# Ledger of designs, part 382: VH-VL binders against o60147

Target 1, 175 residues: o60147
Amino acid sequence: MLEKNKYLYIFRHIQTNQVLLSQGNVLKKTALFQLPYPLQKPVAPNGMRPAKLRKDHWVPLLKVEFPNESMFQSVFMQLLNYRKYRSVQPLTSDLLKLPIPVRRRKIMRQEVPNTIADLADILNKEKFPENSVRLQLSDKSDSEYADWPPSVQIDSEEIKLSRGFREKTTVDEAR
Short names: E, the ipSAE of ESMFold2; O, the ipSAE of OpenDDE; V2, 0.75 times the mean of E and O plus 0.25 times the DockQ between their complexes.

## First folded at step 19 (VH-VL)

Design om11 (framework fv_lerdelimumab; at its last fold request DockQ between E and O 0.62; V2 from the best seeds 0.78)
Fold by OpenDDE, look of step 19:
Structure om11 (fold): chain C 175 residues (1-175), chain A 121 residues (1-121), chain B 109 residues (1-109)
Amino acid sequence: as target 1 above (175 residues)
Amino acid sequence: EVQLVESGGGVVQPGRSLRLSCAASGFTFSAYGMHWVRQAPGKGLEWVAVISWDGSSKYYADSVKGRFTISRDNSKNTLYLQMDSLRAEDTAVYYCAKDEGHKSGWYFDYWGQGTLVTVSS
Amino acid sequence: SSELTQDPAVSVALGQTVRITCQGDSLTSSSASWYQQKPGQAPVLVIYGSNNRPSGIPDRFSGSSSGNTASLTITGAQAEDEADYYCNSWDSSGNHLVVFGGGTKLTVL
């Protein structure tokens, strides 16, 4: 039996590249609260925080298996806080030269690599036991965004989730 | 020269509301997050809230969650703190502070002189 | 909950060196900043990113970090250095994103 409480799933939006964290492979509506809410127009395409969770708009980015729930919770909270921290960072001179909509889009495009980097940074600092954390990526090349500590074992197989959070079957792979 | 000037402080009764303002100048206000930090009389510094450059993200200390609202008007270079349901323990000098990013943490490179809020019966 | 702890008071003789230390779990993952506050005045940033000095801060102020500790060192203390000093850190593990130490009152003798 899969202990859901020790699995972290990270999803990305197919259009905006925004990132959501999930405990387990099913996104909850409450996950949308992770996203910023624009107070002023113009808003990014499809909004920074959509009103409804469209599961078909989100694809899995990576899956992390922790040895226990405590470790999961720790990393999960830290990832959220890292996101909060990044959301308040000052704008670079390059960003300031851009119109607000373009600026926001550019920032959103960095969420995927930033999240991966954050995860690696957190895990490097936590100093978990060697090979105690299993990382599975939807794209193996994404692992290159960060240096991973010895605690992380990267799976050779890519994550087997399809759009809509279904497990990929052999039939799906044939499509 | 960077300047931050707080205003709106005063004496209020418990349960009442107060709105603080912070006028910013000398830097690109819309490029930076802004913080409120308070200090009770004779006590240490306590972080209260932060708002992102465009106001899309807001975070609060647990002690003020649900009661205080941080906001900003970039067209006016002004930061606000709406304080509702005030309590005696909210009595403090309130500072606005400019955020500055670092690789692994926030720091406040500029502070206002503060405005005193006294909550008493 | 992440807390930063400081000694409430320290003393230093004029021209001597003093170190103010801050301790807390948040410092294992985040850089400390230090603020000087004189009576009736707003805090002033004196050190950030463990050991960076803002413009206008004398070079006698320096910062260091080790493990879960951060330190502010004043080498050659001056009379004007008498003040309260607060350490600060970003907290990645708790609900409070920003944490201040309790402050250290520095007396210059």
Scores: ipSAE 0.846, ipTM 0.917, lowest interface PAE 0.5, mean pLDDT 91
Fold by ESMFold2, fold request of step 21:
Structure om11 (fold): chain C 175 residues (1-175), chain A 121 residues (1-121), chain B 109 residues (1-109)
Amino acid sequence: as target 1 above (175 residues)
Amino acid sequence: EVQLVESGGGVVQPGRSLRLSCAASGFTFSAYGMHWVRQAPGKGLEWVAVISWDGSSKYYADSVKGRFTISRDNSKNTLYLQMDSLRAEDTAVYYCAKDEGHKSGWYFDYWGQGTLVTVSS
Amino acid sequence: SSELTQDPAVSVALGQTVRITCQGDSLTSSSASWYQQKPGQAPVLVIYGSNNRPSGIPDRFSGSSSGNTASLTITGAQAEDEADYYCNSWDSSGNHLVVFGGGTKLTVL
């Protein structure tokens, strides 16, 4: 039996609003490499890569169902690269005016809208078949951060799980 | 009056280390991501590494991952490249470059003069 | 795909128009920048964002892009335009954030 589609899972940190991308519905410790390396002079809230993964600090933001693994791998790689690209951009004058702790919080709070906008930008540039990509959000209003191409269907049902993306499957249901 | 001045190049044997510096002036250094770009003799430009404004994000070309470390000291307006386990293929002029920023692409508006690194036995 | 392909050499007669091209899949989602390099000198930015000219760069330099191709055009080429020209892009699908083309040597006859 083969798993039909590949899912992208995106988590948000409950305090910092930082974003982690995941290939699975359970966040692995290796996802922490997506977070910035600890600075010698950290400020709170830190937002830097912790030594251990606290799964209770990361909640579902959205998931994306692709029709095949190739499409998933392309979008996943691009999303990671968009985040790297943003991380090395110069500060705007508005950010530079802020004290460093306030500046870091403002940068971190942009990760959710930025990730959603980047996902939409990638999907608009990819030539995926109409209605081939299904998007489900924890907060449906988050879809307003971007304009979505015809390839995307936004699920009317929000993700209601507070402890990840896991859903119990009965033995008779087998899917 | 932006200036970038590289230093620290020289002749070294394979397997040894060098540390390059890039002294910056004429702009707010701590607001910008900074890059190292190299050019082997008679060859084209090759990107080496980038570091974020505060040093918390660093990315490298595959050819140097695990051997080179980019770093910065914003209090001294200085960018660094620590080069360990040097190979003959690392022989190049090394430039530091400032990225002015652009929505979709790169905008390296100022470059240093370069510093030559020669790795030979 | 992360490679940017340029012709190794192009010639132009003094006062004539020349186009230097750069091709690669990364250009479908990235703007291009162009760098001029004269022997023994550091690169100098001549075009960014595919079609923008920094201050101090002569109006004879222009840029364009279409599909996976970016172009640098020099209208009314002058002797001082003889140099190597490198295109550059972001690569959203590869391992390297920054990609340079192999360079084009422009000879002004």
Scores: ipSAE 0.836, ipTM 0.927, lowest interface PAE 0.5, mean pLDDT 88
ESMFold2, look of step 19: ipSAE 0.818; ipTM 0.911
ESMFold2 (binder alone), look of step 19: mean pLDDT 89; pTM 0.925
ESMFold2, look of step 20: ipSAE 0.814; ipTM 0.912
ESMFold2 (binder alone), look of step 20: mean pLDDT 89; pTM 0.927
OpenDDE, look of step 20: ipSAE 0.398; ipTM 0.796
ESMFold2, fold request of step 21: ipSAE 0.823, 0.825; ipTM 0.920, 0.922
ESMFold2 (binder alone), fold request of step 21: mean pLDDT 90, 90, 90; pTM 0.929, 0.927, 0.931
OpenDDE, fold request of step 21: ipSAE 0.836, 0.835, 0.833; ipTM 0.911, 0.911, 0.909

Design om12 (framework fv_lerdelimumab; at its last fold request DockQ between E and O 0.69; V2 from the best seeds 0.80)
Fold by OpenDDE, look of step 19:
Structure om12 (fold): chain C 175 residues (1-175), chain A 121 residues (1-121), chain B 109 residues (1-109)
Amino acid sequence: as target 1 above (175 residues)
Amino acid sequence: EVQLVESGGGVVQPGRSLRLSCAASGFTFSAYGMHWVRQAPGKGLEWVAVISWDGSSKYYADSVKGRFTISRDNSKNTLYLQMDSLRAEDTAVYYCAKDEGHKSGWYFDYWGQGTLVTVSS
Amino acid sequence: SSELTQDPAVSVALGQTVRITCQGDSLRSSSASWYQQKPGQAPVLVIYGSNNRPSGIPDRFSGSSSGNTASLTITGAQAEDEADYYCNSWDSSGDHLVVFGGGTKLTVL
């Protein structure tokens, strides 16, 4: 049995590219609290925080296995805080040239690469033991978004989750 | 020239509410996050709250969570702090501060002159 | 721990060099900012990103960092440098996102 407490799953929204962090492979409704409040009555993609969790709208981005729960918790908290940090960052001149709705969309599109970069930065600072952290990506090319420390072993196999946050089975693969 | 001017401070009894304002000028207000930082008399600086450029994200210090609400009106270039259920320990000069970011952290490149809030019986 | 520690007071002779140090775990993951505050005035940013000076800040002010420490150095202290100095950092490890040091009162002799 997998010790879910050691595993970080990151999901992206299929339309907005927003990112949610999860402990274990089941995304909880409470994960939506990671997203900013909508300024207007909101449903994605126009909204920032959907009212309901539609599991079919989220796909796995990556999976990280840590040596223990403590390390997981540390990285998880830091990732959330990094997101908070970015949410307050000043708008670039390029963004300021765009209408507000377009700004928001562009910022959301950057969440995937930013989150990957954040993870790499956090892991670089943590100085975990060599090859102690296992990283699986849904797209191997996403690993190029950051330089990874020696503590990270990138798995050659892609993450095997289906929409709805289920483990892929032989039946799922046949569909 | 960047200017931040706080207002709304005064003397209030415990349990009462007060609303602070910060008028901003000299920069594109809607492009930046804004902070409140306070300083009790004769004490150090304490971060209170931050709000994103469009108000979609708000974060608070534990000491004020559930009692204080940060907000902004970009059309008026104004930052607000609604303070409810005030306590004696909330007595401080309250500064509004402009956010600037670097690679790993917030800092405050401009501060207002502050407004004094005194909570006493 | 979401704390930054500073010496409460330091002294420097006019024209001499003084270093104010800040220590805390948050400094391992974030860069320090420093603020000068004179009596009855608002804080003024003097150093950010460990060693960047805002416009208008004299070049005698510099910053450095090592491990869990950050330092503000005044090379050739002037009388007008007498003030309280606060270090600040961003804490990614907990719920306290912003942390200030307790402040250091600098006396110029």
Scores: ipSAE 0.840, ipTM 0.912, lowest interface PAE 0.5, mean pLDDT 91
Fold by ESMFold2, fold request of step 21:
Structure om12 (fold): chain C 175 residues (1-175), chain A 121 residues (1-121), chain B 109 residues (1-109)
Amino acid sequence: as target 1 above (175 residues)
Amino acid sequence: EVQLVESGGGVVQPGRSLRLSCAASGFTFSAYGMHWVRQAPGKGLEWVAVISWDGSSKYYADSVKGRFTISRDNSKNTLYLQMDSLRAEDTAVYYCAKDEGHKSGWYFDYWGQGTLVTVSS
Amino acid sequence: SSELTQDPAVSVALGQTVRITCQGDSLRSSSASWYQQKPGQAPVLVIYGSNNRPSGIPDRFSGSSSGNTASLTITGAQAEDEADYYCNSWDSSGDHLVVFGGGTKLTVL
């Protein structure tokens, strides 16, 4: 039987709190295309797409196990599209009042709660079977950003790995 | 009064380039995502591209990806569409549109009157 | 599916009620907006958020949605309502952010 991907991995940037979505438990450089393109400035704004991936800057935020690959692919595509949709929305009046560097920082800090809320919104609309979607968080209080449907089972155990979603030494050294 | 005025349309040969402009007034241009939408003669509306308030995010319809570039200059309240490698199927009236914003849909409340691009050999 | 399906043409007698429909899977999670376009003119927004009417749009225009279908209703159609009508949505599961229906030509008899 061929292995099928039914896991979503979400990373958070340690400084900016920006979010990256991944099909794998280790980020690939292509994930950086989810970040905004660098603007022309004397000093490049924080949070723009870097030239290379610094894996030590991205830590686990959450992991989701879906019932099957088809449901994973649907939710993954929708999350990417929710992020694109949000990125082109007009600024609120509160954001408009802020100097641009402060504004950008505030927008980036909303990515974690926004992504969690978007995930829950998608899962509420997709009509998955009860307890069929398993959610594990690095910080369980982050579940409070959204109201979860009956389809979601939130793992009582937090993700405890500080770099990535995998225990490196045990599995690799057994071979 | 909100106003959007497109310019830069004309007749051009296939394979050549053209740059469209959309001059905005009557609203805070730098607060809004802006769109290009086109309409071929006798046909329906087709979305072309969108750009975020600061220009850091840009997205395109598949039909124009790699050939068209959306951009903006917030100091001049102007939206642009650079159109390279033009084809006959790019012949259309090009509209710029303002998105007022909505939580789960689109809200294009103001449109320009359009500028005609004709690609002919 | 990222498409929005509209009937190409609909007719209504003067003063009667007509419904223009728009169907697609995106409408289960996206609100619809509706645009009126008269010959030689730019589109004009007549309904947003599925059921909200912008200022200056006559009360005879209303909108609704149910399941994967959005509707634009014109109650008491007038001669000046003769136009093309486009629905529009966001598509969270498609390759494009913005989707327009193919348009419906309304003829007032």
Scores: ipSAE 0.833, ipTM 0.920, lowest interface PAE 0.5, mean pLDDT 88
ESMFold2, look of step 19: ipSAE 0.810; ipTM 0.904
ESMFold2 (binder alone), look of step 19: mean pLDDT 89; pTM 0.927
ESMFold2, look of step 20: ipSAE 0.813; ipTM 0.913
ESMFold2 (binder alone), look of step 20: mean pLDDT 89; pTM 0.925
OpenDDE, look of step 20: ipSAE 0.343; ipTM 0.784
ESMFold2, fold request of step 21: ipSAE 0.817, 0.788; ipTM 0.912, 0.891
ESMFold2 (binder alone), fold request of step 21: mean pLDDT 89, 90, 89; pTM 0.925, 0.926, 0.921
OpenDDE, fold request of step 21: ipSAE 0.833, 0.832, 0.831; ipTM 0.909, 0.909, 0.909

Design om13 (framework fv_lerdelimumab; at its last look DockQ between E and O 0.69; V2 from the best seeds 0.77)
Fold by ESMFold2, look of step 19:
Structure om13 (fold): chain C 175 residues (1-175), chain A 121 residues (1-121), chain B 109 residues (1-109)
Amino acid sequence: as target 1 above (175 residues)
Amino acid sequence: EVQLVESGGGVVQPGRSLRLSCAASGFTFSAYGMHWVRQAPGKGLEWVAVISWDGSSKYYADSVKGRFTISRDNSKNTLYLQMDSLRAEDTAVYYCAKDEGHKSGWYFDYWGQGTLVTVSS
Amino acid sequence: SSELTQDPAVSVALGQTVRITCQGDSLRSSSASWYQQKPGQAPVLVIYGSNNRPSGIPDRFSGSSSGNTASLTITGAQAEDEADYYCNSWDSSGNHFVVFGGGTKLTVL
């Protein structure tokens, strides 16, 4: 195939640290369906699904390059399922002590490290070929949330864009 | 002592609706994900739905998606299952189950006695 | 495949050891739980996390797992152990969030 590589793009919310997964380098409104169903009002940053996508509120967290679509689809599905599984687990004792608004904020703040740990766990279990998966982070210290398998090559270059995953050189070429 | 008590089962015609309740006591209900699991007569266990501790996340088996709605009222310690567009294959004993939680597997430590739903002409 | 496969029926002589198996791809990434169900009763958890017994479950019940297979072992089987046994897992790779096996009817002879 002519276009063989496939990318997973992960965004975080600038206020809540909620996480969205994307097949494309720009978020679509349908990505919001990954967030919890609203109880009464859509009140991001309180961990609820907002009514509309504010692209200026979502910044790059990381990008993963897979050698083919099959590997991408497998990992993408598993990440969504890991999040769903976590979302229905009971509260820990430290969370139970907190008032509900504080509790929800603390749960949301854990989504970045939890998603990174999930990604590493999936990649460790999949037994992909050595150095076949390239990982690029906006903050390289975030790689410390997990132990990475030999299949993962962590890019030395951080994602430099303050908005989206578009390359600065690509912006200059505009088409 | 943890108790889960289902109610609201009965005999209904196909296409009709029924609402099940599960009254919880003896534990902090609002800390736990809660499940519905059903069992057709003479058959095995089939998972139906789950709801997160605050009701913000809900997931359904494909066989009931779009027809059933799980909900909870933490102020009343009650779990609900709204069943619309009922079919004969929905005939089963419906259990509510508590998930104690585990890192990589399910841990349904308490179950109710079940309530029978019969869908027939 | 999200399916969990169990033999439909197994027999054991009183006082002997029996193993009930559960097989499926989901067990490679999910720990199993096991439920005992007697006629007309709700299921009762007997094993969680593949090999842990809840409080009140006799130590003749044990669990193990390897690869895509989980096992429930009953040593010194008693008449009261006659029941249906279900394994359970979740599937991280598919659409089946909570998966039960088809069940195994244990007969104590």
Scores: ipSAE 0.785, ipTM 0.890, lowest interface PAE 0.6, mean pLDDT 87
Fold by OpenDDE, look of step 19:
Structure om13 (fold): chain C 175 residues (1-175), chain A 121 residues (1-121), chain B 109 residues (1-109)
Amino acid sequence: as target 1 above (175 residues)
Amino acid sequence: EVQLVESGGGVVQPGRSLRLSCAASGFTFSAYGMHWVRQAPGKGLEWVAVISWDGSSKYYADSVKGRFTISRDNSKNTLYLQMDSLRAEDTAVYYCAKDEGHKSGWYFDYWGQGTLVTVSS
Amino acid sequence: SSELTQDPAVSVALGQTVRITCQGDSLRSSSASWYQQKPGQAPVLVIYGSNNRPSGIPDRFSGSSSGNTASLTITGAQAEDEADYYCNSWDSSGNHFVVFGGGTKLTVL
């Protein structure tokens, strides 16, 4: 129960690279509402908002531990809003040269680095106490997507959760 | 030259519906998000709604949420605002505005001249 | 808080410098934009991203920001600068998304 109060998990879709935010290590169906709903066809294959949550399609991207629930809530809300903001950003000239489904796929591929960058930006602005926020990544190289403030301590160990939210095994790591 | 032209405004009774349109030209309409912003007579500016380039994302001010629907037709370069369950406090000039983004925030680089909506008994 | 506050009215003598200030928590997380509105006209963007001028806007208009404040400065005010000025920002902490100040009426004397 304590974990749900101060831990942010970010999940990545294994095919589309879409991102979902979660309070705690269990994705809820309601998390799908974070994704845009396509009104205009064609849609990217397996992309945007699926009808059902397939937990086996999502893997942990990063875990953030905050000092308290209030700080968690603040950052969580801001991350959602940053995502909303980006969803309205104008298309670049490069994207405009592509068919609509290809555009959407390319935009979705940027969600992981954008989310990491957003998190870093938010934390830089919040000015939390030094080493008060603990960041754990599934891939340490992902930390290079942003400059992190002194408030963030990056964990040397990677996340041990695997697809379907189970503990990683040696076999899982080999896949 | 970028042009935005609103239409559909008028006088309506409370509880009625009205549909506004905004015809866009002079830029790649389908590349940009679009906003509605309103201004009550003698009052300040109030953001109403935004829609993404393909309409897949829509967001509303709390004051209009559940009553207003923003939409667009990129084939016609037109933005729409369906206003249902209109109230007296919805009386305003309604502007369509072109979205531009920077690192952290929306701003509006072009505005239409607006269309007046009057809700009165 | 999702509010931006502005002085309702300010005056400046012709050729002098005036600063219009906007204050609010949203300015800590987002850049301000400023809009000029003359009577019976639509708003016009004059400053974005704290201190960027769109094409066609005179260089006498400039922007600045500090902490939870943003300012629009007119250096060498002209008669045509008499208008209402609105600050705007994006609120990342709430559900309002876009926030406007109450507006400042600038009178050029």
Scores: ipSAE 0.818, ipTM 0.908, lowest interface PAE 0.5, mean pLDDT 91
ESMFold2 (binder alone), look of step 19: mean pLDDT 89; pTM 0.923

Design om14 (framework fv_lerdelimumab; at its last look DockQ between E and O 0.55; V2 from the best seeds 0.66)
Fold by OpenDDE, look of step 19:
Structure om14 (fold): chain C 175 residues (1-175), chain A 121 residues (1-121), chain B 109 residues (1-109)
Amino acid sequence: as target 1 above (175 residues)
Amino acid sequence: EVQLVESGGGVVQPGRSLRLSCAASGFTFSAYGMHWVRQAPGKGLEWVAVISWDGSSKYYADSVKGRFTISRDNSKNTLYLQMDSLRAEDTAVYYCAKDEGHKSGWYFDYWGQGTLVTVSS
Amino acid sequence: SSELTQDPAVSVALGQTVRITCQGDSLRSSSASWYQQKPGQAPVLVIYGSNNRPSGIPDRFSGSSSGNTASLTITGAQAEDEADYYCNSWDSSGNHYVVFGGGTKLTVL
């Protein structure tokens, strides 16, 4: 808690697979502004920004520990901008064959692997000291979405947080 | 052939509003983000705004944020720029540009010929 | 910093090689694109992704990048290459998003 400023948490929406970035393990309402979709009802999973933050709809995807807050801030901002960049990218031919609502859903489903890839790309470019960044994933297999630089040490243990930001239990893992 | 044709430019007084249009053809308009880029007389290029393929995402340069609004009508293959509270420093040729990009970066593979906006008393 | 810097003017003799360089922190995280602009005309993309040529662009145009720099090289300059050249990149570190260099006026002698 004392050094939460150097911790990046990434959360995934359980239905839409949308991604939110957080400084620390508590997701704030302001995080919803990261979503580019307009406020409309009904809320997700229709690909819209929800009016309220439902913490029980978000699960932790990964945790990153940086050596200091400055490095955290740098990577955090870059991740946000990478998301903005992707939001403008042209549609692929396969997407163009689909109705607009289906396109949006497919794009949202790619946010998790894209965010992981973005993080790896950013860290590769930053050239931080070897083993200076600690990465913990909710699913270790997700680390396969990208090639990680020597600066990143992947934790052998999976993240302990669960839906609602509580500690994982054996029962939770079975769900 | 890709074509972008800007219109709506003219002479306006400071504080007034102007709406620019960009008619697109020769490509699937609704598949691409679109940009506005401007160039003051005798000066360099300045990025103004971008809009995603469906208009769900919009981003602006700080110099125009709060005053300009980018929008699009995919049924008409048209890009718009609503310019409010115009200032003298907004005087420029305004280009619409088609978006393309790599892994981490926007670029513009096609440009219109531009439309001149002059803001003067 | 969200600035790209270019020399304001360079000259090259006909048939010779010239390199226009762009420098800025954004180039560390994104690839450069280059645009040619002739008087009274709209910009034309000549290089993207550091060293990719769009269709219709002569092979004498090439791009390179290193660290915080990007370069446009014209090998065997032609008279028609006289123009303003702008570098461009995407800034991932702030809210500027797109950054252009100040432009380089190329004179072919």
Scores: ipSAE 0.768, ipTM 0.897, lowest interface PAE 0.5, mean pLDDT 90
Fold by ESMFold2, look of step 19:
Structure om14 (fold): chain C 175 residues (1-175), chain A 121 residues (1-121), chain B 109 residues (1-109)
Amino acid sequence: as target 1 above (175 residues)
Amino acid sequence: EVQLVESGGGVVQPGRSLRLSCAASGFTFSAYGMHWVRQAPGKGLEWVAVISWDGSSKYYADSVKGRFTISRDNSKNTLYLQMDSLRAEDTAVYYCAKDEGHKSGWYFDYWGQGTLVTVSS
Amino acid sequence: SSELTQDPAVSVALGQTVRITCQGDSLRSSSASWYQQKPGQAPVLVIYGSNNRPSGIPDRFSGSSSGNTASLTITGAQAEDEADYYCNSWDSSGNHYVVFGGGTKLTVL
């Protein structure tokens, strides 16, 4: 049986540090539904409206390689659900004391460490085979947000491409 | 100290709309996610919807998605449920519930008394 | 599957110990909470985070979990413990956000 969709790609926004999860190495517009509803004007069912996707504002955060589709789908679904769970949790007392614009910026800034911690928590609970999951980070110090299980092998090479997860050829670099 | 009081229930025909309210007091309403949970007569509890502290995230049970809209007004300490395209199977007592849900799984430490919605004809 | 399964009814003699169980896949990744509901009343939280009691809940109520099973234990059951009991969890692996069990009617004989 042929395996499909075994890579998880995670992006962060260059300014807000918001996070998007993707099955593909290039973001699709539908990824924007992972973001909170814009508060100024609800224009979509259930309050969900995608913001315009500016692909030049989203850079690689990390990539995870799974040995098969089943493992990928399980982790991907759980990550989305962890984010939903966190989005409705009570605010801490420290956040409540902040003016709303500062509070929202602090919440957004926590998306990177929170997503990394969620990924590690899921992988620790899933009991995957030792060394079966490869993790590659854009900044290896980001691995310090979590304790990783024996199933995870962290790649020694950082993701160096600022324009996405695909390698560029000399022809692409000339443009 | 914490109180949740639902209102707006009643008898309506299928296909019609109804709006429920939940007045909150005794806690910092704007710090918490808020939920609606329903219970059909003689049946168990069914989660309906949740809304984040500022209303920017909303999630629904599949049975109501596209028909119900959860909302809140933090200036009035009030939670709302707009129920459109009502069906007979929506007949239930509707509770609002406060979520303490960080660190452990979800738990609803305070519930309102409930308001009955009957969809019949 | 995110379903939580409870036996529909359980009986206990006054002063005896009873265990109410809740089983489902979501309990592998989430802590259970337990609610007591008496006729005509709203549910009341009696156990959260698998084994913690809210203020005002008697020490005779305790919780436990193992694998995909959570349990509510009432040691020395009293007449006022007669009620419906619901377990609840969060489903990290499915499309359901919050899951309740079907409920267990506890009868104190």
Scores: ipSAE 0.619, ipTM 0.805, lowest interface PAE 1.4, mean pLDDT 84
ESMFold2 (binder alone), look of step 19: mean pLDDT 89; pTM 0.927

